# VHH binders against Type II restriction enzyme MthTI (mthTIR): the designs that were tried, part 31

Target 1, 281 residues: Type II restriction enzyme MthTI (mthTIR), of Methanothermobacter thermautotrophicus (Methanobacterium thermoformicicum) (p29565)
Amino acid sequence: MSNLLQAIMNIKSIQERNLGSYKGVQDSKNRMNQMGVTLEVFLKDAFCNTFDIENKDLVYSEYFSYLGNQNNPPDMILKGGDAVEVKKITGIKTSIQLNSSYPKSKLFVSDSRITEACKNCEDWEVKDIIYAIGTIPNRVLKLMFFVYGDCYAASPSIYQRIVEEVKGGLHSTGLEFSETNELGRINRVDPLGITDLRVRGMWIIKHPIKVFKNIIPPESIKNNNFNLIALMKAEKYKQFPKKDRKRIEAEDNIEVTDVKIKDPDNPAKLLDSVLVRYDEI
Key: E = the ipSAE of ESMFold2; O = the ipSAE of OpenDDE; V2 = 0.75 times the mean of E and O plus 0.25 times the DockQ between their complexes.

## First folded at step 14 (VHH; framework vhh_brivekimig_d4)

Design x7 (from r1 with G53Y; at its last look DockQ between E and O 0.01; V2 from the best seeds 0.00; counts 0 for: pae O 15.0 > 2, placed apart)
Fold by ESMFold2, look of step 14:
Structure x7 (fold): chain B 281 residues (1-281), chain A 119 residues (1-119)
Amino acid sequence: as target 1 above (281 residues)
Amino acid sequence: EVQLVESGGGVVQPGGSLRLSCAASGFTFSSYEMSWVRQAPGKGPEWVSRISYSGGYTLYADSVKGRFTISRDNSKNTLYLQMNSLRPEDTALYYCARWTVEYKTFDSSSQGTLVTVSS
């Protein structure tokens, strides 16, 4: 089965082997005749090691239990493994917009925004989730940052308290309300009763390069051709197969270091974590 | 199979203290926020307290705030409730449960531990 350590090593391999010919990742758009791949395809190929393979669907079906859409988390689930949420941005310091879904520390099968196909893709209850954030200025992938949700997002009760406060404020107005998964829905706000107001969360979160600047100095990524950074709890790293851990620790030009990060639930506490880096000058 | 086993209940006089424990097995304890819930005789379940994955965030019902303290030890898969300044109205069967955002009732049940506050 595939995992993040394998994907990192596959990205390093293709970057080194195909310099100049598969260096960048391009934005998706409705224009015909583009020659690059989307970030989503790049990541699928990274997990499956299917760069430059024409018939990828057979391999994808062997490694993924779920491949999703842009409107529902996650974008993909590895068989017996982690969920992955893909974010594409154009600037290193740009905050990340999470539409109507607050950031997730873990993915639960009971979450209201996942599809039935996602719930039924495996026998699962809770999964670790990777935020795979690609910075693609001018159609060239410059930074690939993998951060696990439990290093980055707070526990759900913290966000749900805010959601309940907002919903409570809207309900106290005496306007006509309906049950919704949104923050609020106010129906028939006009005299004819033909206009509804939808209130949805537009959650934003700081880019992890800004959040973790104490362990990733800005000068260590400035002017590099490509940077790959992965951050996970030490306990998560130890859960990867021993052979994969030994292989990545032996890989030249990949640095695996022990670091401490602030607990997203309580910044006074520190979490033992592992930082993985591959920098291409 | 998911298993939650409470202990530490007993009979105590008003103003006394008790410390409840909940031993968890059959699931990844550190991946769940946890709750204490109580059920007094003749009443429905009442939520008492909730604690986040790491213990960094806690929340209490108004009736127990300032008197009860929830905590957890993820290395021992154990949830705790320190109950101080106990009152007769705290008499109930206490049990622990996993908390989820989409399921507002208990998502697992245990037999609980009885707390009786009387003279």
Scores: ipSAE 0.051, ipTM 0.590, lowest interface PAE 7.4, mean pLDDT 83
Fold by OpenDDE, look of step 14:
Structure x7 (fold): chain B 281 residues (1-281), chain A 119 residues (1-119)
Amino acid sequence: as target 1 above (281 residues)
Amino acid sequence: EVQLVESGGGVVQPGGSLRLSCAASGFTFSSYEMSWVRQAPGKGPEWVSRISYSGGYTLYADSVKGRFTISRDNSKNTLYLQMNSLRPEDTALYYCARWTVEYKTFDSSSQGTLVTVSS
């Protein structure tokens, strides 16, 4: 089974950072999405250590229980392991857009946005979710930030409350709303009755580098070199295989440090966490 | 043209100290992280140390950690490497370099400065 620590080690080992010419990725007509797709493939290869393998599909089938995409979240689920949501951005100052979903502290099988295939991909009810955020200016991966959702996102109830309030506001307009999984749907909004309005929420979350500036010196990220950062709860780190922990802790130029972060649900509370950092030359 | 000029190398006995300097020109020095790289005879390049834009963040190879100190003066466009407790295995040609995204390598157009540690 693969895990994040293994992925980190694999990323470090290949030192490939130019995603513009990444092998195995066909040029898409949509250039804007190309880097996102490439990042996903890159990360799959990281988890599977398949950077130099031609027949990747077979290996993927062994390591992943689910492979999704932006329209079918999550992007990937490791067999018996974590879910991964991949986000591509061009700069660290840029916020991350979450399409129609609020940030997730965990992935639940009951999530209405995941496919039936995902729900049935293995026997699971809840999974940890990694936000894999790649900062890719000019087709080069500058920063790979892995943050677990429970370090990053508040509990679902926090966001759901907002959703409900917004819905309530919409409904207070007196317009006729139809049942929808979105924030709202109003049918026949024009005199001809031929136009419908769908109200969708777009959630935007700050880049984790901004969120965790207290434990990550901002100046250390403003570089032209590749940085890999992973943040997880201490408890999560301890759950990784001992061999993987030992390996990464012994690795040159990788720092594994204990840090305190604010609880996403209560900033007055600090969480014991582990920061893994690799700064490539 | 980007220029990096190293100086301060020499011959020292084991346990001795040297301070290397790198004068940078042809680019905005403060806009780049800088690194020291060394190449021993018959060996490939080895990264030694890196420093952030402002100097607030530094990294070291395990082989030099605790012995070497990287610093910079952005007002002087100069990178420094204080080398203490030198060992014979530190013998190498030392280069300062900046990271270039395009080449995935350090841009070392420099001649380097030779450090020889011998009894």
Scores: ipSAE 0.000, ipTM 0.220, lowest interface PAE 15.0, mean pLDDT 89
ESMFold2 (binder alone), look of step 14: mean pLDDT 80; pTM 0.813

Design x8 (from s7 with G53K T100I; at its last look DockQ between E and O 0.01; V2 from the best seeds 0.00; counts 0 for: pae E 16.7 > 2, placed apart)
Fold by OpenDDE, look of step 14:
Structure x8 (fold): chain B 281 residues (1-281), chain A 118 residues (1-118)
Amino acid sequence: as target 1 above (281 residues)
Amino acid sequence: EVQLVESGGGVVQPGGSLRLSCAASGFTFSSYEMSWVRQAPGKGPEWVSRISKSGGYTLYADSVKGRFTISRDNSKNTLYLQMNSLRPEDTALYYCARWIVEYKFDSSSQGTLVTVSS
């Protein structure tokens, strides 16, 4: 069974950062998000340690219980382990678009956005979710940031309250709304009755580099170097296999540090967390 | 109190060499990665080099790679920077800093001035 610590170690070991011609990914000029796809494959390989291995599908099937994509979240679920949402950006100053779903502190099987296949991929009710954010300027991976949702996103109730308020506002207009999983839907809005309006939310969240600037100074991130950063709650770190923890802690060039971050639900509270950092020049 | 005291700076001709030292106190030296940072007049701080806790892993900025060597003696709580083949562009105030998750430039450090001029 794989986990984030293993993935980190694998990423470190391979030292491949140019994703422009990443093995196993067909270069398609027609793909609008080629680097995103490549990043996803890169991360699969990181979790499976399948860098430079052909016919990876069998191995993927052994390590992942679910493989999705941006339209079918999450991007991947480790068997018996964490869900992973992959985000590609070009710069550390760029915010992250989360499409129609608000940030997730955790992944719940009851989530209306996940497929039936995902719900039934294994026996699960709730999973931790990793936001795997890759900064890839000019086809080179410069920053890989792993942040667990419960370090990053508030509880669902926080966002859901907003959704409900917005919906309430919409409904106060007197317009006739149809049932929808979105913020709203109005059918036949024009005299001909041929146009429908779907109201969708686009959620945007700040890059973790900005969010955690107190523990990760921006100046410490070098654009010409590769940085790998992982942030998780202390209790989550302790749940990793001892061998994996010992392995990563033994690495002289990896920093594993206890840090305190603001509770996403209450900034007045601090969460004991662990920061893993690898800087490569 | 954390103290980092740099020394070894001076005036040197291009192509010359200097060895900087940083004496650390007030913390467990061996528990921290250490870095050299420099700041040239009118410029912002520039990271120069970093060394792992044990000294087994070193990193260098491209600008100094092959010319500078970072080392440490944990028994003496001392960080070193051997600078060879110095160039005028290496002229700067050099600081040592702890590399923690929070890259902190020790504001209390006075640095050591390196001037490379013909």
Scores: ipSAE 0.127, ipTM 0.556, lowest interface PAE 3.0, mean pLDDT 90
Fold by ESMFold2, look of step 14:
Structure x8 (fold): chain B 281 residues (1-281), chain A 118 residues (1-118)
Amino acid sequence: as target 1 above (281 residues)
Amino acid sequence: EVQLVESGGGVVQPGGSLRLSCAASGFTFSSYEMSWVRQAPGKGPEWVSRISKSGGYTLYADSVKGRFTISRDNSKNTLYLQMNSLRPEDTALYYCARWIVEYKFDSSSQGTLVTVSS
């Protein structure tokens, strides 16, 4: 069974092989740029260690219980493990646009945006979710940031209260409304009654580099060719198999540090967390 | 084994107050949003209130807003419902639940009976 710690070790391995392909010249190339591979495929290969395997689909079917896409989230679910949502951005500090859905602290089987196939891929009710955020300026993966939803997104009640307040304000206007999955729809706003106004939420969230700058100084990453950062609660880290934790902790060029982050529900409270870093020079 | 044990119910006159408690065990309490749900005689279950995992934000049904206050103490694995200005319409079996799905709750608890009677 695969997990995020195994994926990190597999990414390190392939990045070190790519450097060995060029005689002593550092190269920030990754499999996406060399082979035309998408970020989603790169991450699937990271979890399955299939960077060099031609028949990847057989291995993928052994490790994933669900594979999705932008319109059928999440992007992947590991068998017996976490859900993963992939976000690709072109700038190191670019904010991340989400669909018409607030960010998720956890993935629930009741989420209206997941497919029946996803709901039935395993016997599950709730899963931890990893936001895998790849920063790819000019087709080169520069930063791979893995952050668990419960480190990054607030509880659903916080967002739902705001949604209900906005919906309530729109409906209290007395204007003509129709039933909708959107925040609101105001019909027949013109004298001929041929124009409708759709009110949709487009949720955005700051890049984790901005959110966690107090534990990840921006200057620590600007001179590197490739950076990998993972952030999780300390209790999540302890849930990984001991063998995987010992393996990653023994690696000289991977830093595993205890840090404190602000609770997304209450910034006056701190959460015990683990920060994992790997970078190339 | 997940356990939710409600207490604090009883018989109270209209206008009175009660404080309900829910003791949780068998799961990581601080990782879940929690709800109070009630079921009056002859009615289906009715959602009453929900609280975020940290306790920072709360939601209430319109029928109880301003009269009821949900709270939690994650260090004691306990959920609370302070009920003020009670009305006969509040008579119901009250139970707490983990919020697992948007429209479904765990159904394993016995609840605590609240009777508001003149």
Scores: ipSAE 0.000, ipTM 0.275, lowest interface PAE 16.7, mean pLDDT 80
ESMFold2 (binder alone), look of step 14: mean pLDDT 83; pTM 0.830

## First folded at step 16 (VHH)

Design g1 (from r1 with S30K G53K; framework vhh_brivekimig_d4; at its last look DockQ between E and O 0.02; V2 from the best seeds 0.00; counts 0 for: pae E 18.6 > 2, placed apart)
Fold by ESMFold2, look of step 16:
Structure g1 (fold): chain B 281 residues (1-281), chain A 119 residues (1-119)
Amino acid sequence: as target 1 above (281 residues)
Amino acid sequence: EVQLVESGGGVVQPGGSLRLSCAASGFTFKSYEMSWVRQAPGKGPEWVSRISKSGGYTLYADSVKGRFTISRDNSKNTLYLQMNSLRPEDTALYYCARWTVEYKTFDSSSQGTLVTVSS
C-alpha cells in the first residue's frame, strides 16, 4: 500500500539518484523534465516507485483503485487510501483556477461531479484529498506542494450557501431557467430564441505558498533548485503506518515539524498540523 | 585523513550472494549518510543504495531493490551491502562513499571491491 510519505521519499530518491549521487555530478535540475513525463505521470511514479519501469500499468493497477480522466475529479485514488488532485501551474502565478468546482475539504462519494467508476472503485463514503500542486516554470518542476483539502478548503456548506444564494438571485430576474449542475442556465435570451446563456462559477483559490507564508517564509524557498512541501493535520500524520513515519523522520534531508495553521472554517482557531519539507539547493 | 576500505568482493555464479563491507576511519562516521556506488567496465558510475545517519532509512536503485540490503553499524564504523540473487549485470567495481551535506558532491577516496557474476 502506498501513501504520501512513501511518495515524498521516492521523489527525494529520484531527485538524487542519477545526477546528485555520483562524484563530480553538479546538475541537480528536476528529474520530471529530464525524464520527459507529465506531472501526473511523475506523481503516479512517485506513489508506485516506478520511475524506471517501462510497462507501468500493471504496477499502477496494484497501487491505485482509480485513475481518472481530464473532465472529472479526482485524478487518482490510492488503494485503501487518499484521493489526489493534481494541479499544474506555469509561470509565477499565485492563484489556482478551479472553474465550476469549489475547493474540497474532503472527497464525498455523493459528489455529483465524480464518475460512477470512482464511486465504485472501493467501498467508501468520504476520503481525504491531497491537492498536489506543481509549479513548473519553463518546463522545470521547481515546487511540489502537497496540501490536504481539510487544511486548505473550507467545509462544503460554506461554499454551498454561496451557490444557493447566487442561484436564488438569478431566479429572481424573471428570465427562463432550466435545471443544471451549473449556477444557472438561461434559455432563449434573444428575440429569435436561438441563444442560451450558461452561468458557471469561476472559483479561484490562493496558492498554498501564499496562504501559509507564516510557516513557510518565501526566503526559505527562494533560489532553491527544487522544493517539496507537504502539509497535513497532525491527526492525519498519525494515521500513516508507523514504519513509514519512522522512515521519513529518519531521513536526514527531510524536515518534519509540528506547526499550527488557521482553521479554514474559522481563522480564530488553530489546527495542530505537520509540515514536511525537502529542499534541494 | 578520510579512509574507506571495501572488502567482500569476488566471483560468484548468477543467483549467488555476497556481503560487502566498508570500514571507515578519519571522520565521525555516524554523522554522515553513506552510499554504495558501482561502476561496470566502460560505463559511468551508478548509484546503488544510500542509508541515513542513524540507519533508520534506506534507499535503493530500482535495479537492485528487493535483492540488495544496505546497513551500517555506527559502533564499528562499518557500512554493509548484502547482495542476493546476483545477476551478470551486477558485475562492477563497488565502492562506498560519504555523502556530503551539500548533496551535489561525494567526498570519497575508496578503492572499491570487485564483484564478478559469471557463468
Scores: ipSAE 0.000, ipTM 0.117, lowest interface PAE 18.6, mean pLDDT 80
Fold by OpenDDE, look of step 16:
Structure g1 (fold): chain B 281 residues (1-281), chain A 119 residues (1-119)
Amino acid sequence: as target 1 above (281 residues)
Amino acid sequence: EVQLVESGGGVVQPGGSLRLSCAASGFTFKSYEMSWVRQAPGKGPEWVSRISKSGGYTLYADSVKGRFTISRDNSKNTLYLQMNSLRPEDTALYYCARWTVEYKTFDSSSQGTLVTVSS
C-alpha cells in the first residue's frame, strides 16, 4: 500500500521537474490541459514509484482502487487509502478553481458528484482527501503542495448552506426552473425555445501557500527551486506506517515539523498538524 | 512549559557581526526544526532562517542569504545565528521559534534579543 509519505520520498528521489517532456505522456496539442494530465501521471508515478517503469498501468491497478476522469472527483484513490484531487496552476498567487464543487474536507461515498465506479471501487464510506496542487510555470514543476482536505476545507454543511441559499434566491425570481444538480436551469428562454440557461457555481479557493502563510513564510518559497510541502493533521501523520514515518524523518533535507493551524470550521480552535517540507537546493 | 531565551543582541556598526543564541527548554529540542524570526520596528514579523533537527539542512530568507548562518547544538539545547555583514535593515528584535501558526506572535515567554545596526 502506498501513501503520501512514500510519494514524497519518491518525488525527492527522481529530481525530475520538467513535465513538458515527461515520459509516458503523449504531447497532444489538442488537450486543453496537457500539464494537468501530466501532473496527474506524475503523481501516479510518485505513489507507485513507477517513474522509470514501463507498463505502468499494471502497477497502477495494484496501487489504485480508482482512477477518475476530468469531470468527476476525485482524480485517484489509493487502495485502502486516501483520495487525491489534483490541481494544476501556473503561479502561487493564483487561486484554485474548483468548478461546480465546493472544497472537500473529506470524500464521502454519498457525494453526488462522484461516479458509481468510484462508489464501488472498494468498500468505503469516507476517505481522507489530498489536494495535490502543482504549480507549473513554463512546464516545470516548481511547487508541489499536498494538503489534506480537513486542514483546508470546512465541513460540507457550511458550503451546502450557501448553495441552498443561492438556489433559494434564484427561485425567488419567478423564473421557471427545471430540475438540475446545478444551481439552476432554465430551459427554452428564447422565443424559439432553443436556448437553455445553466446556472453553475464556480468555487474558488485560495492557494494553501496563502492560507497557511503563518506557518509557511512566503519568503521561504524560492522561485528558482523546487519546493514540496505537505500538510496534515497530527493524527493523520501518526496513522502512517512507522517505517514510512521513520524514513522521512531520517532524511536530513526533509523537515517534519509539528505545527498548529486554524480549524477550518472554527478559527478560534487550533489543530495539531504536521508540516513536511522538502526544498530542493 | 516551552521556554526560549534569546541572547547576543546589541549595537553594531554596518558591516559588523553578531552571534545570537537561543536557549531552549521545556521540550525535546532535538525533535524540532527551529527558526529565527525578526521583527523590525513598525514592521511585521519576518522569517529569517530555519534549521533541520540534525542541523544538516538550513534555509534562509533571501534578505539574509550569504550573510547569516544558522546552527544548533542539540547537546546544549541551543540554537545559534551568526550574523555577518550586518545592515541597518537588519535592525530588529530577533526571536527563536518553533513552527506554529502563532510563530509571528511568538511565545509569550520569549523576550527576543535586540539587534541594532547603526552607524
Scores: ipSAE 0.015, ipTM 0.287, lowest interface PAE 7.6, mean pLDDT 89
ESMFold2 (binder alone), look of step 16: mean pLDDT 82; pTM 0.832

Design g2 (from r5 with G53K; framework vhh_brivekimig_d4; at its last look DockQ between E and O 0.08; V2 from the best seeds 0.00; counts 0 for: pae E 18.5 > 2, placed apart)
Fold by OpenDDE, look of step 16:
Structure g2 (fold): chain B 281 residues (1-281), chain A 119 residues (1-119)
Amino acid sequence: as target 1 above (281 residues)
Amino acid sequence: EVQLVESGGGVVQPGGSLRLSCAASGFTFKSYEMSWVRQAPGKGPEWVSRISKSGGYTLYADSVKGRFTISRDNSKNTLYLQMNSLRPEDTALYYCARWTYEYQTFDSSSQGTLVTVSS
């Protein structure tokens, strides 16, 4: 079974950061999303340690219970382990677009946005979710940030309340809305009845580097070097296999530190967390 | 109890040099990366430098890069910061820390060491 600590170690080991020529990635129909796709593959390889292995699909099937699609979260689920949502950005100052989905503290099997295949991929009710955020300017991976959802996102109820309020507002307009999974849908808005309006939310979340600036000084991020950062609750870290924890803690260039972060649900409370940091020379 | 005791601060003229020391106790020093952070009057804490467990890898804030050198002696449980070409902007309380940033440091009896750079 793979986990984030193993993935981090694997990433450190290969030191490949150019994703523009990453092997094993088929040309995407949409070049604009090419780096995102490549990042996803890179991460799969990180979890599976398959950077230089042929027939990766076979190995993936051993390590992943679910591999998602572009339209539904998550992007992947480790067998018996965490869900991963991959986000590609070009700069550290850029916010992350989550499209119609609000940030997730955890992944629940009851989530209406996940596929049946995901629900049935293994026996699960709730999974931790890792936001894997890659900063890839000019096709080079500069920053890989792993943050667990429960360190990053508030409880679903916080966001859902907003959704409900917005929907309520829309419905108060007197317009005729159709049933939809989106914020709203108005069909046949023009005299010919040929135009529909879909009201979709665009959720945008700040980059973790900004969110956690109190524990990650901005000046410590070197633009010319590759940085890997992982943030998780202390309890989560302790759940990793001892061998993996000891391995990563033994690495000279990897810092594993106890940190306190604000509870996403209540900033008055602090969460004991673990920060893993690797900075390449 | 984790203890970090800084020393070596003082008053220097611009262009001068100081060497700070941090004596660590209460934990396995060699098992931790160490950092220097500083806090200037009226300003928030600023990360200055970090050094790996063995001392083989070092990082610096851009503001001090090329001027400051972080080092450590694991046999003595001591962290060092050689500060050269000091500037008035370097005036601050300097703290030794186990974490990257001061906000996340463990409780210690450290009061920091004051560095004053003035003409």
Scores: ipSAE 0.013, ipTM 0.317, lowest interface PAE 8.1, mean pLDDT 89
Fold by ESMFold2, look of step 16:
Structure g2 (fold): chain B 281 residues (1-281), chain A 119 residues (1-119)
Amino acid sequence: as target 1 above (281 residues)
Amino acid sequence: EVQLVESGGGVVQPGGSLRLSCAASGFTFKSYEMSWVRQAPGKGPEWVSRISKSGGYTLYADSVKGRFTISRDNSKNTLYLQMNSLRPEDTALYYCARWTYEYQTFDSSSQGTLVTVSS
């Protein structure tokens, strides 16, 4: 059984092995760049500790109940554990593009965008979801941010109210619509009737380093060769096995701290949360 | 045997400053978050401040924010509390302790150092 705490410790281990070869160099490369792997493969290896294994599929099948395709969320589900959604960002920007899917606080088996294989991979109704956000300028992983959806996204009802209002406004225009999972599809909008308009959501959410700057000062990540940051509710942290919690708390160069964050549903309320950091200077 | 030894307490005028030290031995100091706790005469213990293993993150009780600064030197196994703008209500026995997530509480404490703020 694997979890986020194990993945964090495995990433630290592989990064330390790589940095041992480049210690003292400001632009040290990481394992991902040396192996030519995608962020998704890097993260699967982090959860399974398979960075050095050639035939990984057997080990992946022991740890994951679901591995996704490029068209359907989530990207992976740990057996008896969390779902993971991977986001890759190149260059510097303040927002993460989510396209047609609003951000999710939890993954529900009833979500319309998941496959039947995902629904049937375990006996489940709701799962915690990790947004695993990698910042990879020039093909080098500089920031790995893990944030649970319930620390970051509001409840679905908040986004659904907006979706319904927008759909209602579009339908009230009197234009001819087609059935769609998008916000709207309007056919034959020009006099020749040869142009169709697709109305799609382009959901954007601020990067967690911007959202949580009060607990993650920008100067604490400036010019570091690599930063790993994880944010979760304190109640979630307590659900990890005691052995894993004690192990990560004892790791040199991993900081586990109590913080308070605003409730995404009600900013007047504070949530007890745990911030985990591993920084390579 | 875990040992925590505080020093730097004393009598000071209102508005004055003191710097407390906590020397640690008998455990791997850098592997623990550390806290300052105080106990005023006739009152129960009150948490004052906490610092992460590396010193990168600090947390303060509202009553001391902006006046107290916690720090640590892992090479000297020492925890510090810089106390500025002291008030009579800061009068207390101050002690340091280790923090653990397993208990969500303190698992050891010291004898403390007395701070008296009087005019």
Scores: ipSAE 0.000, ipTM 0.132, lowest interface PAE 18.5, mean pLDDT 80
ESMFold2 (binder alone), look of step 16: mean pLDDT 81; pTM 0.824

